# VHH binders against Probable F-box protein At1g14315, part 16

Target 1, 278 residues: Probable F-box protein At1g14315, of Arabidopsis thaliana (Mouse-ear cress) (q9m9t0)
Amino acid sequence: MQLLPHDTVEDILERVPVKSLLRFKSACKQWKLTIESQYFQAKQLICSAGGKDLNLVLVSEVPKRYHIYQLFHNSCDGLVCLFDYQTLNNIVYNPATRWHRRFPVSSTNTWRYINPSSPYRINTSSSRGHALYVDGSLYWLTGKKEIKVLALDLHTETFQVISKAPFAEADHRNIITRSLNNRLCLSVSKPLQQMIIWSFNSENKTWEQIYSIVNRSVTQSLPVAILEKNKLLCCPRSNSRQLMIYDIKTKSVDSVSIGTYRCGDSVFCYFESLISIL
Below, E stands for the ipSAE of ESMFold2; O stands for the ipSAE of OpenDDE; V2 stands for 0.75 times the mean of E and O plus 0.25 times the DockQ between their complexes.

## First folded at step 9 (VHH)

Design s43 (framework vhh_7uia_1; at its last look DockQ between E and O 0.05; V2 from the best seeds 0.00; counts 0 for: pae E 17.2 > 2, placed apart)
Fold by OpenDDE, look of step 10:
Formats: sequence, structure tokens, C-alpha cells
Structure s43 (fold): chain B 278 residues (1-278), chain A 121 residues (1-121)
Amino acid sequence: as target 1 above (278 residues)
Amino acid sequence: QLQLVETGGGLVKPGGSLRLSCVVSGFTFSSYWMAWVRQAPGKELEWVSSIYTSGGSTYYEDSVKGRFTISTDNAKNTLYLQMSSLKPEDTAVYYCARGDYESGDIYFDYWGQGTQVTVSS
């Protein structure tokens, strides 16, 4: 017997971890219908994106014989795209629900075109060609010597160049795009010297320097998440099984074990969702 | 579709030689760091060597210096590792990887499936 109004129940369920929601589907038929509804799933995602919970996706880049997955880049609405080296398929994967769908790789396989096309060439075969999804837009880092940030608004399907990048002359190898606090960020590093993290303000279209770090280890790492109390979660570029927590104030570094996984570009934060592709 | 495919592994006696090859597809070879990385049973992943495909700068782990030679054939999109004076401690799965080397730090973004190298009497 339902003790609370349905609206109240739904409100509570929207804030429950996806793993638990999956279990709840088996507990009540009405809950199942709610959880499986597109309306609920959309609301749940909004709640997840606005929450303070830190969820990490770790894709092992350590090769295991005949079982290697390569992440394309971060996540979109709780989904990640992987390349399966064994089957040579692309996989859309929901880490929270474990739902997945395989897509054959074809050079001619095009879902659709957007018009007008990108004003700049995007080399998808490079790490810089991977799109970063942040709040309804895709971002690319383009160029080698002259760096540009290209944005695609997925709602308007329009390309724009992010204005006045303060890092235009930086080495592309030392520039990393990241979603931090659901904002477009750039980590610009001079290894062993300095790492500056810039955050893009979509309202005024400006870059703001949010961190300047001189710690030798951190300057060689990838920012993963901004934590509470002025801490930065970082992933070493080296073959490490440890993440780093850097305290901006005290300048101290703590280590966090990630088990059998190894650090690399395939460590990122994501929002749990119930979304699947029809 | 990016692929790295290693070949050339096998069983060899101590003091012997092997040449590993890594054929790359899905990207142009011209301006990337490429690397060999190995993993012995029960041991951590170990960087072996890196080469910059544009310019040919090479780097080696101390344990393999003078014995291993990394090289590329850009026209064939192929990475090589010539191994000589092999030792039992060189026994490992050898992986080809796209990976940068800067200021003593190494990172990799794409990997092959690996090829087994066994050095045994």
C-alpha cells in the first residue's frame, strides 16, 4: 500500500541512486512504470546533474589481451561511447544501468549531417578530436600551434568559436578539455612548472582563471573533478593506480587508490541516468 | 576506427633477438608519440621506449638502453622495436601505444592488444 502521494514518491525517487531505482522496479509495478517513463528519466537526469554526488567512470587503458576498450570522450546524459578492439564495434554504454548497444564501425556510416558544417577541421582520429559534452554543447580543441575551441550547440546545431582564448599559443599536448562542475574547463599546463585551469562562462562568453597550480606532480596530471573545500581531484598521466587529491589552500597532495584501474584520459565524472537509446 | 596491431612476439633464448612490429590504422602517423610498453606476469605496466614520429626523437628505459631500438616507417604507419641481447626479465606482453613523453612523464591514449615475448633457455 502506498503511504505517500504518487507525486511525492516520484520526487523522492528522482534523487535515489540509479542502482537502487533498478531494484525498486521489481518491488512495485507502479514504480516500474514510473522509472521506465521518459518523463521520470528526464527529471532524474536533471536531479543527477544538479546533485553533489561524485560519480567517476574509469575505463581501463591497460591492455588486456584481446579485450581492450577505448573511451572516445566523457559522457552525455549518463551515456558513454566506447570502442571495442576485439569486436571492432562502437558501444554506447550506460554505466549506471549497464545497458549497452553495439554499433558497427563504418567509414560511410553517417547518422545525419548538420548545416552549416564546422568552420574548422576536426580530426577525430586524434585525442583532440574527441568532443567534450557539457550542458547541451559539444566542444573540440582544434589546431596545434594556434589553439581554438570549437563549440557546437546541439539545440541550435550551430558552430561557434569560443572567443579570446588566453591559451592560443600553448602546446596542444598540454591543453586538456574537461567538464568540471558541469562547466567547460581547460587545463593548460607547463609540465613541472604550472597548470592553469580556465573555466568558460557561457553567459558572458569569457574565460576565467579558477586555479593556478605549481605542484610538480599536479602539473603533469589531468583534472577530473573539483571537490569541496577547495580540493582538486587529478589523474596522473603516468601509469598510476592512484588518483591525486590536491588541496588548493594547503598545497598538499593525497592519494586515492583506484584498484586495478590505471590513470589516463579515460577517467572522468559523469551523471547517472536511466537513459537508453530506443 | 583506430587500430594498433602488434606482431613479432615469440619464444627466444637468452641473448637472442626479436623485432616487434606495430601496424597503425585509423590515424596518420606523422606527428605522434608512439611507445612500447610491457607487462610481465604479476608486475606493473612498464614503459619501454618512445619515439616521436616527426623528427625521430627516441627515449628508452634504462634497463633496455643499448639493447632495444625503437623506430618507425611512416610510409607504412608501422612502429618497430628491435630487441637484442634479450634477457629472461624481458619476458612480458609488449604493447604498442600512442603515448607522449615529456619531462619524464608518459601518457598513453590508445593501445594495441599486445604480443607475447618469452625469453627462456
Scores: ipSAE 0.000, ipTM 0.216, lowest interface PAE 11.5, mean pLDDT 83
Fold by ESMFold2-Fast, scan of step 9:
Structure s43 (fold): chain B 278 residues (1-278), chain A 121 residues (1-121)
Amino acid sequence: as target 1 above (278 residues)
Amino acid sequence: QLQLVETGGGLVKPGGSLRLSCVVSGFTFSSYWMAWVRQAPGKELEWVSSIYTSGGSTYYEDSVKGRFTISTDNAKNTLYLQMSSLKPEDTAVYYCARGDYESGDIYFDYWGQGTQVTVSS
């Protein structure tokens, strides 16, 4: 693992014209100083659920070379997951420690090895080849005919096939890896028909189907977070100024205004791990 | 301001034909994917066909291939669905929808009010 120099951090941030980003409340001083530089602005949004106020922080960006696709916070540390459109690499960066690692990925929807010694390939057809961070590991979908979950343990730098996908879906465009409430999830969506969300239980190594949704708006959105047992926060894949809260029990959709911010693209997939109760 | 208005639905006998039209206003028509989506009584929404308005690329649900044709008239901001060899199972409310392309998928953010197509003898 290498440390990313502080001047390299400034260089990266300068190339990403981000107008606002997710701010970690308990982030380390170094992360806070980096984020609050001239390139970043953060907005807190209060979402009311179950009589409690939840703090959501919104990320808005106009990507040039880099795309920020995930932010993760545990206690005092924060991670930023970047995709480099020019080199087609995934970059995991810790601004507090200046640690980073790069993972080369193909732009042609073909399989690539993460490193020359690994026998495993990365599927680049879903989520633009992005890797998700969950509990100290990076996760990808791998395999052409049989989809498997590949994990890279960032502490030991070892690769493992963690689990086989709980379904035989052949169209990888319908499968998105998500981190929902710090759990590894798979979202399987057939637009206008259904969205099924599977959660991985790391203790017993099993997949559990936690949601099955038929709703024309929700099936065409990105799951962001689980707010309550029966409520799912979603980001529309349109240029929308509203987030959606879907109630599984009543099958109703409520909207939350994000003011001058817009969903657009997949920009709001970065904050699924950062919901807190006020 | 943004509006999609479907017309052309009606009652038709099996084997008949209908042409649906969708007039669009309030956005740049030629920059979007457009689609037809239907909902049969008591059933879920079913995607029927999509077209990229600038490039003319078309896609169809397997059950309608060879029978339905999607097309556009960009000068009139109008989407069409030519339906032939209609079957009773084609009975549904047909919706015009605007699509956005993200991560290789097509998502629909705006919808018309729908037009009823009934196929019966």
Scores: ipSAE 0.000, ipTM 0.222, lowest interface PAE 13.7, mean pLDDT 62
Fold by ESMFold2, look of step 10:
Structure s43 (fold): chain B 278 residues (1-278), chain A 121 residues (1-121)
Amino acid sequence: as target 1 above (278 residues)
Amino acid sequence: QLQLVETGGGLVKPGGSLRLSCVVSGFTFSSYWMAWVRQAPGKELEWVSSIYTSGGSTYYEDSVKGRFTISTDNAKNTLYLQMSSLKPEDTAVYYCARGDYESGDIYFDYWGQGTQVTVSS
């Protein structure tokens, strides 16, 4: 039984390096690393968070009637994971070096089980069911009425429910996990009314409400990154060619163009690396 | 950028009818779940009706079944809600939403600004 396939996918993603270096007095410099395929696009953006630069990779599906790739929500050590529905492969890809490796689901014994398995059913079919990597662990939301946070510690390979969600009712329809400032966060929105962002302190095992936002545009968006203490980078769910920067202090919204490429559910922070996997 | 714009709300007497429209832009309209969701003053959001734009499958909350009809015109990128036999309990802001159907539930990604429906005698 083989845990890893030895077949490799040669250039499953075409890379089109289009660099754009842009200097601002403001917090955001635009820098473009473009990967374009028939069904998938990516763009790199450099945003300053008050003195330090933060690289973001904006990855979205090309707007087509059929979607055959699914990008999983964020990166780990400069690697991203894709699923190719046509070939039934998981693909680990390093956008900076174009290294990649294919892990077929259907053609080999490439999977192993983690024992004991998850104590809760992991739903991977929606934005609520996507795993989020933060600091050595994967996180999921589980349940429908009482939302729980399920963690997989990648070092010990153990599942654990680490917390219940920090809100009184499990009836929120748009609850999303995000990595903000390298912490597990929950974004809970009632569209057109309010978005609340909760941050988990793993040392104290407590939740803190770090933002409460009343803005019709922002409450319909995905939080991507905290750029400054009071500025939040958001991606409209409308597959927009623009990102929003929301200043929670002034309640202003600025736009940042990403050219001809569009945002999607897969917008996340990406840090380049030389890592590859055998 | 994706936009959902509702129209057709207004003041109607009990037993009356209204037709709500939602014009959608910024994505391919076909092959998505679309929904009407309402919020009465001081109440939580309540799902009303959903339709899959390519298959014509329709679903209704029990309290509106038989009185409301959801439909689409894909050529016009428009979602409709025909409301008949209106009751005072139907008074709410009605929102158009795009959704994804998973595990027997619909999760709504994008919302319009809403249109007010008031049923008063």
Scores: ipSAE 0.000, ipTM 0.163, lowest interface PAE 17.2, mean pLDDT 65
ESMFold2 (binder alone), look of step 10: mean pLDDT 82; pTM 0.832

Design s44 (framework vhh_enristomig)
Fold by ESMFold2-Fast, scan of step 9:
Structure s44 (fold): chain B 278 residues (1-278), chain A 122 residues (1-122)
Amino acid sequence: as target 1 above (278 residues)
Amino acid sequence: EVQLLESGGGEVQPGGSLRLSCAASGFTFSSYWISWYRQAPGKQREWVSRIYTSGSTNYAESVKGRFTISRDNAKNTLYLQMSSLRAEDTAVYYCARGDYTEGSEPIYFDYWGQGTLVTVKP
């Protein structure tokens, strides 16, 4: 296993807005040391949060080939999840410990390393090779005809198929894995049709349909967070400089400006417990 | 099921030419971006060329002007015409199906072929 170069992490962190970087510093001493290293240079001096009640981090894709799709900060144990679109590897990096793991997707059948007889690859277009980190485990969508959820327990380093996706038939291009309020979710979105969001209940190992939305703008977006019982925060896939808040009860859409940043070029990370010093 | 099958590799002398083919099945070929990648022994896999659904093309700087990518949607086949081959072109060449979202980059890939070996031997 090759270690992720520290320079690569620093290059990626340069893309995070300064206000969000200050939150990272307040959340974790080790993240603070990484951010304050002598070769880190922040280019943007503005916040991407959009509003006072939103604690979001907007991360731009790295031009040279890496994509940041998830940041987790929990009690100074921060993880950076990267996708290398040239090698199709998911990389989980902890800058505090300089620990990393590469998980081949699309270019290598990760499932086959555990069970060589398995026909499944972690290479669905719906996830774009992305893994989700939830409660100490990584989750992928795998398979083409039969979509399954594959879990990797990072502590034990064991793979298992934890559940089949709750779909009879769906175009895998429109199935996306998301972490919504620290829960594993699947979004099925078809233009001019319906967006359905499924939440995985880890206690009973079942999928629950939590949203069924008929709205053209929302179906062409990525779910980011559940703000209130009936409000969903979404990122349009159209390179918009605005986030959308959908109210499921009133079926109305409000827009929130994210300044100079664009939804289609960035991944949104929601930090429920991130504390900023006044 | 989605399948990509590369062919046309072989041994050639420097300055020679080869034409690679990638036969696709199990999906609507005309609806996807398709790319060629290559991997030399002991090196990382690198992107070589890409062709869009519109027929527009892009090339890595190292092969621009020497390689030509093309597609035949009626035959579900992708081609890579390689000319003026150099020792550094020696690699296993892979066909990859792209996941294309209009107006967004980068392209993500959800399927790879088995590869075809190209050896440029003096």
Scores: ipSAE 0.000, ipTM 0.141, lowest interface PAE 18.2, mean pLDDT 60

Design t06 (from q1 with S31D G54E E102Y; framework vhh_7ocj_1; at its last look DockQ between E and O 0.17; V2 from the best seeds 0.00; counts 0 for: pae E 15.9 > 2, placed apart)
Fold by ESMFold2-Fast, scan of step 9:
Structure t06 (fold): chain B 278 residues (1-278), chain A 121 residues (1-121)
Amino acid sequence: as target 1 above (278 residues)
Amino acid sequence: QVQLVESGGGLVQAGGSLRLSCAASGFDFSDYAMGWYRQAPGKQRELVAAITSEGSTRYGDFVKGRFTISRGNAKNTVYLQMNSLSVEDTAVYYCATSYWTYVESGDYDYWGQGTQVTVSS
């Protein structure tokens, strides 16, 4: 394996080269993402969703110790964020170029410095220890009692607390960060009660509640993408061979076959014709 | 709404075996990760074994090779087969579940009331 050694114990934040990321963002509009790395084997799946063609790239050859949280921020450049369960490190990987960088996150009570030069603890003991890449920045959830969004702007190399969580105190284990249609989102779920999805507006620094769902199957799923006509594509966390499409207006659930793949496999969404709902 | 009920605990002599069961209700069992923890008097709770919704397992180093976790999704039950028990295994054993957990995460959202396991020399 070509990953950094497990003996890297220093809390050093490795910066992703900004100029390389900006070039990739503007480079391509008609190519398809090809995953040729030894870490992945990809299969393209085309589905019909609400009259639009939805391209999914399924990754089945991922080592069990990795979790994929960020698939790619748009259809042209793609960056994959992986969480390594054994080393508790976040890895940013570009499948097209086989480029990667690690962002080590402490498993101890070690503090990191952010503006205004205050120490902040990145929580690595929960599912919130993962970094998410959206529009040139990396995002983390921090704290257990006072949940905050920590951002690292890769262009300016500055940290900031970008926003307070848009909800009352919630168990950190019920919160997942997602990139939905190139927007930073939080999924807050009590699987037996409700799931609420919040979208971050980077221009005015506010959170907007975009979905409130009361449906046991959907509240136990992982949001994957926002489709036109107020439809949400979800991956059930079961051994299902189906993705779910939830229509927020009719409160109906439709299923989409993913062939021989199961929802436990990593799912990448590649949209050629998807229009943002809001 | 979520309820976890442990059973199968009791008194056993060193070298013996026990099988614990945890009956789950109030949620879609097959979508949740399940775990077994134990707590001896004056000690912190420690992970014994965990199983994900997809069947991947994790064991504490002190029980690896002796204990086996499994799940029966049709019966909404998780099991812990305990072999070659020692007095050090004496503890209250708790069943736990979480939608958000995976094999390396010990943070569970819902817990049962526990079942006592006592191993005599």
Scores: ipSAE 0.000, ipTM 0.193, lowest interface PAE 13.3, mean pLDDT 60
Fold by ESMFold2, look of step 13:
Structure t06 (fold): chain B 278 residues (1-278), chain A 121 residues (1-121)
Amino acid sequence: as target 1 above (278 residues)
Amino acid sequence: QVQLVESGGGLVQAGGSLRLSCAASGFDFSDYAMGWYRQAPGKQRELVAAITSEGSTRYGDFVKGRFTISRGNAKNTVYLQMNSLSVEDTAVYYCATSYWTYVESGDYDYWGQGTQVTVSS
């Protein structure tokens, strides 16, 4: 597929230090081969955030047979999960190394139930029913009139309602969960008017309003990542061939082409890793 | 429905050559990696050759330069040219395809029915 022009890439990415890429290449023979290779259809874009390299994975035009689980709008330890509709396999894969392993849904030696089960129904078929991974836990929004945040701690394997949502009644369709700066965030929008982003402080169990945006293009977009210097990376609409960078300080919006790739469900943020599962 | 159909197998004398073909349908062939595997009676299936969508190739250690994998994206076909055949090459040869690159044996998405190659002394 097409690479983005360099000037366009600099508009949506921080320049990748060559030293960081060489560090991965020199640490492992397999890693060097993977980084230099174009064996997979997906393209990867790299930006810097929080003292580590943050990567965008463009998994555009994956055949309909494969579905990217929306459980991971970000990766878990550099791994991404997919579902194969034809073989009914879950697939865990490392985009940096192209390693993968299949886990059949029907296999009895791979799956088990968590006990006690969730105290609330988890509807995975709606946009609000998709789980979000943040820092060792999965999060869902539950309820209809009083929206709650349900967490599954993957270490203890326990469900817990950790908070009520920090806002009054809102249109369920306009609430999106995201991992921004490795924290659970809720994006609440009134289309064409306002978007408010709340960040959850897990230490004191409080919500902080970190952005209030009154920009027609941004209020209809999906947040992807917070870049350095208070810039918000967004997909301006589902299936857009453009990414959008909103500058909090200047209030400016830049649109950046990603060629034939589309944002939305095909764009993930992750930190690269060498992790594989036996 | 994905379909892989191997052809070109048969009997050949030692030192001879064969060209295997695998016709593919039901998926976007140019985006998939293709591979050839073989299995002799009583032995495990083993990699013969693989080729990525970009044309990079990989061979099993036993090939030692005798076989060449290629692909014709316009014809949705992958080929295996086998030269300098010996009795040890007698096996059923399977075509396989995967969306993934550098997959382990058995992790390919689809497999063909196989074509018999028999090398006589």
Scores: ipSAE 0.000, ipTM 0.163, lowest interface PAE 15.9, mean pLDDT 66
Fold by OpenDDE, look of step 13:
Structure t06 (fold): chain B 278 residues (1-278), chain A 121 residues (1-121)
Amino acid sequence: as target 1 above (278 residues)
Amino acid sequence: QVQLVESGGGLVQAGGSLRLSCAASGFDFSDYAMGWYRQAPGKQRELVAAITSEGSTRYGDFVKGRFTISRGNAKNTVYLQMNSLSVEDTAVYYCATSYWTYVESGDYDYWGQGTQVTVSS
């Protein structure tokens, strides 16, 4: 059936768009097995992530045909997070494969339950209810004065406090959770003064300060992506049609037009993947 | 308003067959994945069968070829043909739908009220 060695076929498939791969699943059993394998999916992910091209996505929080979801304003491994206000579920969603998994903040009519429940209350009515998906876990910030990072491991379905925030005190309004370079990051800003970006190391469970930015414009923006050569892509909080690229070394700011689109919390980098949380 | 109404449940002897139906309304049926779940007393709800909007099917491990899920888009109905029933299949069977086209996650957005299936020895 195949003219090429299996390994060669896999190598080719890794570079095929996800949508096409999904179609290929129906072509033959062998391809299906390959495409559905975690190994292949991981490899494919690396290929997709390794692309030099950044794909920015601006997504409306109002789906056309379905329930209204609020997007969590980032992506990781081709997955996005949605919040369903009706069911109070956090949804990890793969837009490419249409795979999804619901994680209720509170008990709902789902067939799966997380036990034990969160050790801390998650306020779903606030921005604190917005989870961040990074590398198989959902993250929340809890607390007002002493901010803690709450994690839900999606594989084990267990809650844990992974760390205290790397800062002593900050206005929660000025704390932004982001996935940058597939790492949990916290952006802490003093508007018009300073923005510090912390990156979490999951291996040693420590926070590393990766950026300290003193720029009036950038401190009022949302970090979107870390670009090559120490550049930070930022989205102004204001309704702007321009993104900002901040050069950490030169301290320069470049503006990038995004056409007719407007910057907002829903701007994030995205690439397609086959990833699902098993 | 999304509505799922199950029917076809009842009492059947071991080795017998039942055909469950789920009438769906309130949404564009053809675009949604449908599934059957069951819950026995004291047990967790488990997937019986699922069918995507495109017709791809999956089954629970216990099905072992005994059950067949199908959909009739013209009637907005999903079916579960259950053959070779055993007492272990006794449960409330629930119909479910998902806005997602890919249902491998096992999560659905809407559920029916359920229909009782009792298999006697």
Scores: ipSAE 0.000, ipTM 0.251, lowest interface PAE 13.1, mean pLDDT 83
ESMFold2 (binder alone), look of step 13: mean pLDDT 82; pTM 0.837

Design t12 (framework vhh_7ocj_1)
Fold by ESMFold2-Fast, scan of step 9:
Structure t12 (fold): chain B 278 residues (1-278), chain A 120 residues (1-120)
Amino acid sequence: as target 1 above (278 residues)
Amino acid sequence: QVQLVESGGGLVQAGGSLRLSCAASGFDFSSYAMGWYRQAPGKQRELVAAITSGGSTRYGDFVKGRFTISRGNAKNTVYLQMNSLSVEDTAVYYCATSYWTEYSGDYDYWGQGTQVTVSS
């Protein structure tokens, strides 16, 4: 029999003397402080669109080993999602409460949550292997043949399969999960420069199509936020120093300069909350 | 699983021609942007040519008029036709793909590269 590396680690930890456990905790604490230092290098940019202020957090000084792919704020308990390219681990971290969880990625490109009570397997798919945080829960897409939405309640640490995606047989590589204004959304890219955005209705457990866009510049960008009725903020996935604002009604694109920052940097939107996650 | 496999590199004399091919598998090729980049010893990697899913092309300044990028969606292959080669074209040539962009910093997948050597 062969044990997986994480199972082996769990087995040895049960047999490790208290002295060794204290050393391990010290190492984890030091490593955590290093990550926190990188997070504190985030910079804030305020954009105004249609009279509504939008707070953007740009991260420009992250070591090449780490990628901050999602930084979000919900009340005073904002979470940070980090990816370590060297260890292939994803980390969910709350800097206000100093809470964190690690999600290892297997050689089969499958995420595994280290909660022994979870009955479900989490596999990386069209969401580029990262979890989305919405209203106290983490969300993933699962599978290649039948795409489902898997939710983890962070307070109770319970998993639930809440819904199937509205397109069962789409290529998972063309689907990206997004958090837009505290709603779970799917961005689906199709031939002929078409992008469809679906929003999940948590009360009805149904998907609603909120945007259908045919525009070369917008369909090759990442949706970042909904600013007001009919306007979508997008980040071109390039070395651009400009964000795009797409008006769905007029089908026009406006640009806003982000100064010395680039859209290729990690860009996150904060609405309503004036409380920093720092 | 995404794979990109380059072929067609080799030794050629100045003024000659080479055609590079990149065979792609594991994704919906027709919806992805494809690019060719090169890196010479001791130099930074630079854009040679890029082609979008819709067929729009972009070229590096040093290769305009000499190189042509094209794609065969039925064969899941991207091509780079290199004409009027000079010794400064000597480099390892890399194939890359991304759904969202044609810029090198944002390409999601890269091939292993193929060596092109131009002798005088």
Scores: ipSAE 0.000, ipTM 0.127, lowest interface PAE 15.7, mean pLDDT 61

Design t14 (from q1 with T97A E102Y V103E E104D D107E; framework vhh_7ocj_1)
Fold by ESMFold2-Fast, scan of step 9:
Structure t14 (fold): chain B 278 residues (1-278), chain A 121 residues (1-121)
Amino acid sequence: as target 1 above (278 residues)
Amino acid sequence: QVQLVESGGGLVQAGGSLRLSCAASGFDFSSYAMGWYRQAPGKQRELVAAITSGGSTRYGDFVKGRFTISRGNAKNTVYLQMNSLSVEDTAVYYCAASYWTYEDSGEYDYWGQGTQVTVSS
């Protein structure tokens, strides 16, 4: 019958496991505000890159337990994809509808939905245990000698092995899954200044090599988005206040300022459907 | 081929100092972020300090102001200067290297074997 001071509510929520926190968000507006402040602070920036304005989300404060690996915006609904390092669960959360779903990684329960004659384990070392959300499905890398792509269709709740990786690289540590412009991509990096990017064609179930880059700065970065043909937006790993645009044809690198923000923040690029006022 | 070799650990009295070194080989050291982690008996491994290829540093809250991480790219070595040591700093200290580290995730590409640091009262 009495409301607690806001600080007391925050102290209580900090002791509660994540599985319980998302449920409590629906119960109390004060708890909802506290939970949202505890998970992350996100800032939206519009940056001019390659003659286009890009909507970027910079996440500057995230508790060390959680990794935000993807943000989506679709018709005024936003999805937040989190990874919990302590429980190894992926959490897909929709703040607008209060919907959430949790997916275990590196769990024996994952095996029950995979063909019993060919079970696969999720490779946490190559993807940091994180799924990528692309077009209604979650994607992981699996295997050590033969790297394969495992997909979970969120609508049918079925697992399938999509494809073997399109390269002969034996070391899975060189391979990172990326969502670029709502396409499933693989980034294959080598410390000696080489990066190859493969794109998955979901209609044909085939891989296409879209970039082969030999550039010291670009190979030390994470791909963020594909701009116009021949241009790749990248986030450097350094404490830089600039993103990079790499032109495949000219092999030149241009910079985009992100103001006072740094590439040490998690950077996500998303595109909205065209608004009628534009 | 890839090796990280820690040195400089040992026994020290509370309030004392130690300097850890990690010699790296088999990769382009200057392009990697380097970190120091520790694991005490009965506890989980935790980040002590990290330094990016560009020289930016991050520290665990429990060591901030007492420890300093640095790197010498010419010598392929990362260092951890530990000052004002307490009994709670007793742990095995591990050197780690990552090409893609943006966050304090505990996930690094290469790990050393570790060096014991024991702080006595």
Scores: ipSAE 0.000, ipTM 0.140, lowest interface PAE 16.9, mean pLDDT 62

